VH-VL binders against Probable septum site-determining protein MinC (minC). Designs and how they scored, part 7

Target 1, 220 residues: Probable septum site-determining protein MinC (minC), of Prochlorococcus marinus subsp. pastoris (q7v2x8)
Amino acid sequence: MKLILRGIANEFIKSFSFKNFEIDQNFFDKLITKEAPAAANLITENEKINSYELAKLKLILEKHFIKLSNIYSNNRETVLSGKSLKINSTFLKIKDLENQLPLDPSYLKKDILHKGTVRSGDRISSNGDLFIIGDVNPGAIISANNNVYVWGKLFGIAFAGKNGNKNASVASLYLNPLQLRICEIVAIGPKEKPKGQHPEIAILEDNKIIIKPYFLNQNL
Key: E = the ipSAE of ESMFold2; O = the ipSAE of OpenDDE; V2 = 0.75 times the mean of E and O plus 0.25 times the DockQ between their complexes.

## First folded at step 2 (VH-VL; from al4 with heavy chain Y105W; framework fv_alextatug)

Design al4w (at its last look DockQ between E and O 0.01; V2 from the best seeds 0.00; counts 0 for: pae E 5.0 > 2, placed apart)
Fold by ESMFold2, look of step 2:
Structure al4w (fold): chain C 220 residues (1-220), chain A 126 residues (1-126), chain B 110 residues (1-110)
Amino acid sequence: as target 1 above (220 residues)
Amino acid sequence: EVQLVESGGALVKPGGSLRLSCAASGFTFSNAWMSWVRQAPGKGLEWVGRIKSETDGGTTDYAAPVKGRFTISRDDSKSTLYLQMNSLKTEDTAVYYCTTETYVWSGDYEYYMDVWGKGTTVTVSS
Amino acid sequence: QSVLTQPPSASGTPGQRVTISCSGSSSNIGSNYVSWYQQLPGTAPKLLIYRNNQRPSGVPDRFSGSKSGTSASLAISGLRSEDEADYYCAAWDDSLSAYVFGGGTKLTVL
C-alpha cells in the first residue's frame, strides 16, 4: 500500500509504502514532515482491505490532522469499503494506478551513458540526457527527454527534448544526421556542410532548429 | 577572454605598400574565419575581405575596391592574421579592424562578425 | 553611396521607441540574413543583432530586429542615453560575393 501526503495548497509533500497495516513508530515518523500534511491519498494494488482496517487508518490520519481524501485500488472490495466510510474511492486497473502516483523528478530522470557505435536498426531512448561515446550510424535512432550528446559522428536520427523541453540540444563531434528533432520542431540539416570536422550544436531559437559551431566564450 | 590586437598602421604615400598584423588569443584561431573591416575618417564601416579556416579550405574573398591590391593571409602557428596592402590609394585611408566570423545554419548558412579588435590607423597621403 | 541604405541620423528622448531602417536588394537582404552592429563613440563596433532578430548574450531585450522583403529594421525601446551611437546593418551580397554595410545611422538621445 502507498500513502501520498499533500499540503493545504494540495502540493505534493511525500509518498511512502507500508504493508499489512503495520502501524508502528516508523509509520508515525513518516507522517511527521517539515511541511505540515493536510491530506492523503491511499493507493492499493491487489490488496483486499475491509472497512475496519480503513477506519483505523482514517482515525490515525485524523489524529495527525490529515484527511484521507481518496482511495484508488484495483480491488473492488477495497473500493466498496472506502465508499462505506464516505471516502472518495475509485476502482482503477493496475496500469491506471501508476498514473495516480506523483511525478517525482528523481523517479523519472534517468540519464544514459552508452559506449560504442549505435548501429543501423538500433534505438536508444533516455528519460534524461543521452550521452554516446561512439558513432551513430545511418538507420539508428537516438532520443532523450533532455539533451543528446554524441562524442563521435552522428549520421542517424536524433530527437532531444521529447517531453517538451525547448532548452534541449543535440551536439556531436560531426553533426550530419538524417533528421534532427528538438521538442516539436523537425529539421533536415544542411546538404553542403563546411569541409571541416568540428563540433557543432543544434538548439531551438525563435521556434526553429539552428546549427552552429560549439566554442567557449563565444557570443551566439 | 577572446582578444584581437591589430598593429602595423602607418603613414604611407600613394602607390606604397603596408602590412598589417592581427594577433589573436583566447580561442582556437585555426578553426576561425577571419575578416578585415575598415572605416575611413568620419565614414561608415566597409568590409575589406576574409579568409576561411584551413579546415574549411583556407580560401579568401575580397571587396571589389581592394581586389587584386590586398592579400589576406594567416599563420595558424602564430595565431596571426595578416593584411598585405599594395598600390595604396588615398581612399584606403582608414582605421582597419580585424574580426572573427562565425556561422549559424537555419535553412542556409549565415556568417557574421562577432569579435572585433580595437583597430589600427592607416593614412595614405602625399 | 553604400550598398545598403540607412537614414544618416535618428533621434529620440529617453524612454521612447526608435526605429532605424535598412534598405537593400534581392541579392543581399532579400536572400540573406541581416546583422546589426553598434559603435559607441570612440570604440570599435560590437555585434548587436544577428540572424535578423537574434541577440547575442549581454544585449538587452529592448533591442530588436526584423526583416521584410529586401528591408530590415532595428528597434530600440526604452531609449537610454548610453544608446547614443552609430548603428550599421550588414548582409552578404550574392552578386558581389562580399559583405556589405549600410552607411550607418547616428542615433542621438535628446
Scores: ipSAE 0.108, ipTM 0.522, lowest interface PAE 5.0, mean pLDDT 85
Fold by OpenDDE, look of step 2:
Structure al4w (fold): chain C 220 residues (1-220), chain A 126 residues (1-126), chain B 110 residues (1-110)
Amino acid sequence: as target 1 above (220 residues)
Amino acid sequence: EVQLVESGGALVKPGGSLRLSCAASGFTFSNAWMSWVRQAPGKGLEWVGRIKSETDGGTTDYAAPVKGRFTISRDDSKSTLYLQMNSLKTEDTAVYYCTTETYVWSGDYEYYMDVWGKGTTVTVSS
Amino acid sequence: QSVLTQPPSASGTPGQRVTISCSGSSSNIGSNYVSWYQQLPGTAPKLLIYRNNQRPSGVPDRFSGSKSGTSASLAISGLRSEDEADYYCAAWDDSLSAYVFGGGTKLTVL
C-alpha cells in the first residue's frame, strides 16, 4: 500500500510504500517532512484492510497532524472499512489506482522501450516515457508518467501524464486509440478512422485533448 | 512471445465428458479475454465460447450448440484456460483451439481472435 | 449454414489479384468489425485482418480488407503459391450474442 502526503493546498509532498500495519520507526520517519503535510491519501491494491487497522492508521496520522483524507482501493472490504470510519473511500479498479499517484520526483524516471506488439490484455506502464516499437492492439493498455510514443498503430488505451504532467503527450504513427487520457482529461476516439499517412500527436491545450499532425521539426 | 498450448483431447463415447486445458504464456493472462474455437474434420471454423477477464466481470458466452453442455473457466494463478465438455455428441468431434481476444473498455468489445494455439483433437464416437 | 456467406472456392494464377467476398447482415458485419483468418493446410488459423482493414504485424500489404454495408471483402494482390489456404471472415453478431464465422473459402493458386 502507498501513502501520499499532501499539503494544505493539496499539493504533493511525498509518497511512500509500506507493508502491513506494522508501523515501525521507519514509518514514522517517512511521515516527517519539511513541508508539514496536512493530508494523506491511502492507495491499496489487493489488500484487505479492516476498520481496526484503518482506525489505527488514522490515529497515527492525526497525531502527526495529518488527516487521512482519501482511501482508494480495489478491495471492496477496504473501501467499506474506510467508509465506516467516515473516511472518503473510493473503489477503483487496479488500472485506475495508478491515476491517484501524483508527480513524485522521488520516483526514478524509468523510460521503457518495448519492442513488439502490445496485445489485448497486456498492460505496460512506465514511470517515465514509454516508447513502443510496434502496434498497440485493442484491449491493450499503455501508460506513462510522461510521454507515450507508439511507433506503430495505436488502437488500445493510452494514458500519458499519469502523475499529472500537463505537458505529457501521446504520439503514434497511426493514432486511432479507443481512449486517450492525458492527466485527468479523457478523450474517446472514433470507432472508425480513415487511414492516415502521417503521425499524430495528442496534447493538452486549454484543458482539452487535441490531436494534430506530428512534425518532429516543428515546435509543438 | 505469446503461446497457447491446448491439451486434453481424447476419444470419448457419446454422452461422455472431457476437460480441455490451454496453457498460456507470454502475456498477462489475467487481463486477457479468452475463447475456444473448434473445427470439425473437413469443415469450417466454429466459435464455441469465451470468458472475460475477472476485472471485466469474468462472464462467459457460449454458442447455441454447446450452451448448457460446455463450461469455460480459467485459473489465472496458473495462466490456464479450461473447457469442460459434458454430454458430448458426435457432432462435437473437432480440433479445439484456444485463442486470445481483443476487447474494448467500458463494456464494449472489439471481438476477434488474435492468437491461436495449435489445437487439441476431440473425437466423439461409439 | 454459416451466418456469414463466402464463396466455397476461389482461384488465381501467380501475380493475379483475387477477391474473396463475405456477406452478412445488419446484426453482424453491418454493426461490427470484420476479421479475416488464414488457415494454411494442416495448420491452425492465423489472424490476417482485423478491424475491417488492419493488418497485424507480419502480414504483407498484399492482403487488404474492406467493408461496405453488410458485406466485406478480402483482396490478395500479387498472388503467390504460399497463399493457397482457407480463408474465413468473421464478426460478432449482436442478435446471436456470438462470434460467427463464414463458411470459408478455399483459395487455389493455379
Scores: ipSAE 0.275, ipTM 0.677, lowest interface PAE 2.7, mean pLDDT 88
ESMFold2 (binder alone), look of step 2: mean pLDDT 91; pTM 0.933

## First folded at step 4 (VH-VL; framework fv_cosibelimab)

Design c12 (at its last look DockQ between E and O 0.02; V2 from the best seeds 0.00; counts 0 for: pae E 9.2 > 2, grease 20 > 18.9, SAP .526 > .496, placed apart)
Fold by OpenDDE, look of step 4:
Structure c12 (fold): chain C 220 residues (1-220), chain A 119 residues (1-119), chain B 112 residues (1-112)
Amino acid sequence: as target 1 above (220 residues)
Amino acid sequence: EVQLVQSGAEVKKPGSSVKVSCKASGGTFSSYAISWVRQAPGQGLEWMGVIIPIFGIADYAQKFQGRVTITADESTSTAYMELSSLRSEDTAVYYCAREGYYGSYFDYWGQGTLVTVSS
Amino acid sequence: NFMLTQPHSVSESPGKTVTISCTRSSGSIASNYVQWYQQRPGSAPTTVIYEDNQRPSGVPDRFSGSIDSSSNSASLTISGLKTEDEADYYCQSYDSSNLDYVFGGGTKLTVL
């Protein structure tokens, strides 16, 4: 069986496989990372799981502030066990179980590289650093647990430091966002900015977002 | 401690039916699956079927489908196995066994019930 | 659908070590847990190993279980063999394809 840990926004955090539910509590303590998983999906293939097994898992997860949100299985007894515990449980054919795994490689990686224009209405979120090669148009929202890099024009909304990393930054070749957020601090971009400016980086300093020219530091 | 106590030995004629009981004590009944396993004289163990009382669902080995019925009474913590159309080949000791906490294995066994089918 | 195959009988002297094998005919032996049950003459089976290598309370550490994926088999090992260990031993697993519990044919252990 496989447990898929996800964040508040249902973003993939990590997964692990196990054969039984005799998992040391210390193991789950180690699962609590800075990413702070909020939900878990259980995917089981050719496994019979009873209500006690699931109840125990549910309890352990809840103690760690993780909700057992979904069970996907090709075993009817497992599904019934899940339902008996009021867990959203779905019977799937074995060929469809894999579809419940993160399919987009970008979800499996902490860092995301996106090539192309991020259009209005689009949302891109990374569990690590986010790299955009292209423009981020107004109405687009990009976010990352750590740093956001836009190798183009940033006109949309950018959120860095989702996990409270105060060292998170937003950098762009042309930084003119509608809104910047670093951790809990929010700043509104300037209404008018001259064209053809040099790269800039937004960082936190004294709990304020400051923008400065972005020069490659030899220490980087 | 959990105990499974089965009903007494039975002697049956061919074509008749037998119903064996298995009463559980010392633990929770409803959430644990109860299986029935038989053993012919000098032979190995053969799984017949299982019931999960809380779900009210029973499943049977293909060999016994249509001839075996497994039921459970949660109020008395008792499981039942009824085998119909008895034949001489059904002569065996029948065991009830409780599924373990993590499932797919048996942690407690009844003492067995001898069923003899003879003319 | 798979079968579990055991040797019909094994024998060994007291104090020695004996191993009983349980081979799965199809699918991986590691895909489902294997259990071992001891049945003394005239008695009901008792669990000696569950989940491949776990011992229930009361079972001495002389009993151990293992899985060998290369041979697609499970093994029950009894060290320091005692006269009281003379019994029939059955391996058991679960077939997820048909939801059946599957038993091996059993092995008669004789202590010489």
Scores: ipSAE 0.016, ipTM 0.541, lowest interface PAE 6.5, mean pLDDT 87
Fold by ESMFold2, look of step 4:
Structure c12 (fold): chain C 220 residues (1-220), chain A 119 residues (1-119), chain B 112 residues (1-112)
Amino acid sequence: as target 1 above (220 residues)
Amino acid sequence: EVQLVQSGAEVKKPGSSVKVSCKASGGTFSSYAISWVRQAPGQGLEWMGVIIPIFGIADYAQKFQGRVTITADESTSTAYMELSSLRSEDTAVYYCAREGYYGSYFDYWGQGTLVTVSS
Amino acid sequence: NFMLTQPHSVSESPGKTVTISCTRSSGSIASNYVQWYQQRPGSAPTTVIYEDNQRPSGVPDRFSGSIDSSSNSASLTISGLKTEDEADYYCQSYDSSNLDYVFGGGTKLTVL
């Protein structure tokens, strides 16, 4: 799911993704912004959401002075749930859901290449792939709609596929994160430290996060 | 033992292009980033750009955007730097350098390639 | 963006200790790691310090690096100077604001 925050003049402020109704750790922090959002649109793709869960979302947004103004979904039950709460709810096919996304250039930029250490307290988010040349320290959070690649040591939190891409991956030269997220799946970092100096990749297999050698998986 | 061996010195006319090669041996090529750094005579070091073969991406310093292209050939373990629209101020020694396994510093350097741009 | 300022030259006798400074013009020196490179005349640079104070394998322990937040600078210290240490030395850090590797102007070390 995706929330699009807008100001009192309907200007785009920001957008972010979150899992169905398992609120990720940064959901509430995303509502706090200096631009003071006043309205939100919810965009869902292939998600069935009942009226109880939508009411919870509406309440959380209202506590932050944000009106849930529109719901756009390709799931008819979600649309009906929104209408039952008197929220403007529209059924759209997958191709038309993209038209409800912001056309702001910062939102449309796919990939981010960041050079340098991502230090504790830093947050970096990409609307496509995220490439880090450097370390990701404990207390740092990095995320991407698609893949996350760390050319360095990953100690912090990494979130790939935040827009629902189950084929997303997290790779690094030293994969030792506090927490991994791929799409809707969250894993606590492994107890054992990485062995040797070879890249590793985390992927979803059978709805579980699996860590494998990267680029040597086929032993070419 | 890791080695970076660069192509030989070149003399070029203004307005032309140069392509310098950097062949890596003694390690896994795709697992390391390769940067290009130049040094004009009597001057300091200047970073030009990087290629990260395993990620399939290259990036360039703003000064060289539009004039530099950095590529890699996995099958020959060779990186290339091409600089176009050469000017006399592009006269320099051009180094390739491998970033350390965890990044942030250059652990191996090529021997350097002198490119002279003169009429 | 920022720049890294080094003294143009330093001189010291064999067996003595020298310190080369690297001062960051804006933002904190601690924002990104500092590296140090040695370049002998006619040769490619080699790394002597990375990540502020770490030595690559093969670099003698008489080379050390440090960070001083109060002066907003990094320092390379070479103790027990040898004639083979005569070289140019460059500090380097990463500028995440401009996505650029920033080098200092270099310091020529002369061992008399």
Scores: ipSAE 0.006, ipTM 0.491, lowest interface PAE 9.2, mean pLDDT 82
ESMFold2 (binder alone), look of step 4: mean pLDDT 91; pTM 0.921

Design c14 (at its last look DockQ between E and O 0.16; V2 from the best seeds 0.00; counts 0 for: pae E 2.9 > 2, placed apart)
Fold by OpenDDE, look of step 4:
Structure c14 (fold): chain C 220 residues (1-220), chain A 121 residues (1-121), chain B 112 residues (1-112)
Amino acid sequence: as target 1 above (220 residues)
Amino acid sequence: EVQLVQSGAEVKKPGSSVKVSCKASGGTFSSYIISWVRQAPGQGLEWMGVIIPIFGTADYAQKFQGRVTITADESTSTAYMELSSLRSEDTAVYYCAREGDYGSYYYFDYWGQGTLVTVSS
Amino acid sequence: NFMLTQPHSVSESPGKTVTISCTRSSGSIASNYVQWYQQRPGSAPTTVIYEDNQRPSGVPDRFSGSIDSSSNSASLTISGLKTEDEADYYCQSYDSSNLDYVFGGGTKLTVL
């Protein structure tokens, strides 16, 4: 199960997972934050929780001035337990429970590591970062919600920032794409590029795609 | 300081019911979690059930399910344990105990003085 | 479900150290906190250790608790044994699977 802590304005503060209702000091420490959470949502998957266990949780949270505001579960008995305690409880299918999680990149990221050449006609898309160990041949299309990395030669089409991330980038050891797209901005790669060049990265600057040498940032 | 004071000794016939009270003082009853534990003569401690008075939510050991009822009255800061269909083997000292509130529940920090219940024909 | 097993009795002379074990039958002893209660003859139990190794106020530092995962057991250690330490001692834990509070069978400590 997951507990999502929220502030007075219902803003996300933090979340954590736990497996049982035996509350220890560590749990309390997690509740005590600088942001002073005011509410909590419980998300449970495939867990039957009775009213007694929920009552304990509710009591503990209230002692720390946190309201147990919502329960989301795919278990009907858990939902009924919540309702018996006058807690807003909603039955959701498993596939819909994830929608109750905060939009944390950590929950949404589906990073892909692809090893091998991406051939003409192939398409690879990631809902997170996309990392290719190999070449991307002409006619291949690669895309990612976030960053695209090609540990090889990029000759195909690369699309970064599918979800509108203006900080998305396309990097390659040898960047010579047929076409680049970052968010809504499209650029055509150079027709001729010398061999033996250094790694490059394409980014958005002033709503234009610019290509520059790729330098490692020690702060990353 | 928290104190739990239980009702006096009881003598009951088989088949009857007994209701033991546990009055709490020295703290905020609404934040309490009260368990009942019994001890037969010369035997060990046996957990019977628990209640969260503020919510009226109780849970019972499987052994006593259907035969024990735990309730609480916040207005009097008193918890109750009622055991029905009494048998000779129910002869025991019955204790109420409060769960600790230092972060981890499921342990008892204060105990009542105990109530002897004797079941005899 | 699990049970907690204690020795029926232990004996030791004053000033010595005694250890009472509490072995969990299934699951890890470390999965849930273990408490220890002291019960003198004719009296209600009192808490001497909670959360494996914490002492309530008023309990002397002669009392200590520990967990041994290798043996799946908890231990109550009493150093500098005193006559007033003669009592029954019970370990207790919680079973999250069935929501039961589980007590050991108790150990009678005799001070020789």
Scores: ipSAE 0.133, ipTM 0.623, lowest interface PAE 2.5, mean pLDDT 88
Fold by ESMFold2, look of step 4:
Structure c14 (fold): chain C 220 residues (1-220), chain A 121 residues (1-121), chain B 112 residues (1-112)
Amino acid sequence: as target 1 above (220 residues)
Amino acid sequence: EVQLVQSGAEVKKPGSSVKVSCKASGGTFSSYIISWVRQAPGQGLEWMGVIIPIFGTADYAQKFQGRVTITADESTSTAYMELSSLRSEDTAVYYCAREGDYGSYYYFDYWGQGTLVTVSS
Amino acid sequence: NFMLTQPHSVSESPGKTVTISCTRSSGSIASNYVQWYQQRPGSAPTTVIYEDNQRPSGVPDRFSGSIDSSSNSASLTISGLKTEDEADYYCQSYDSSNLDYVFGGGTKLTVL
């Protein structure tokens, strides 16, 4: 399932599941707030969703000033569940469901600033650059269409350029990931790194991931 | 601090109904997710259903559909559970419970003290 | 429509470690978060673990939760047992297919 958020500073598409209902405060911390109300559309494919699950989603979105405006599904029971909650709910065939996704990549291209540690089991995905102020623990997965910047220690998995951008990079204050991926190229993280405090950046060069020191003058 | 206070114990005859109240304090009641869970003497916990008071509609476990009605009154910050067509097997302690820190998780972080309902002739 | 199965009882001496299992009958234990509740006689349950391994504020760090996909089970581990830990313990998980908050049958922990 996909939740499309519009009218917020971070125009955002979130994939999620109702099994664990992974829409929590960490999800909302990725959004840049505006004073004006925001809206969300839920798009589901081949999924039966009960009215309680939809009501819970509606509740948590409203607590964060986001209106669940539309539900689009190819499952009749899901549409009926939405209608029972007085949410505008429309049955659409599978091909028509993709028409509810934005067509302009720049409309969806929104950088994410995440403040805090990305814990094991968490996933953060950006349609633009991803900026993390904190650590990325082992077992966490972070990804971006463009660059990934970690103002902290990167121990988990990082995936830059997930839309095919070969110029994407991964940078952190302590680059020690379990796995790096840039576009289609995957590298297992470096061997146990010696103690070091210099920022590093990973880039693609001749279809190989290389890691370079990155030094910026900070004495000003 | 969130607090859930339930109505007192009740003794009922078979075939009758019981309505248990759960008064909430310490937060925004309309945004709570309130479930009802029962426990027969010496037995385990059994989920009955849930309400989100701001929307007013409830959802029920399949076993209880047709016999249980869960409602809420925002003006008094109180949820209610009514169980009809009572049988001896319905003798239990009935708890109300609030869902998780963010209301988005499938666990209960605060529980009422419980209400004993005894069904006997 | 899955069930969660717990041992009927477990016992152990103060200061030792006990582990209570919670086995899921169908589908993966990892597909839904597992919670653990403590209930003393005559009292309401209280949460000791949520989201598999998270501890609410005020719960001692000697309580821990874990998931084992190979045995399709969750576990509650209590180290440094104290007499106050004597209680019934229930695991719980959400079932989307049947709309149910499924509880295990409960485990009576006796601190010898």
Scores: ipSAE 0.464, ipTM 0.795, lowest interface PAE 2.9, mean pLDDT 85
ESMFold2 (binder alone), look of step 4: mean pLDDT 90; pTM 0.922

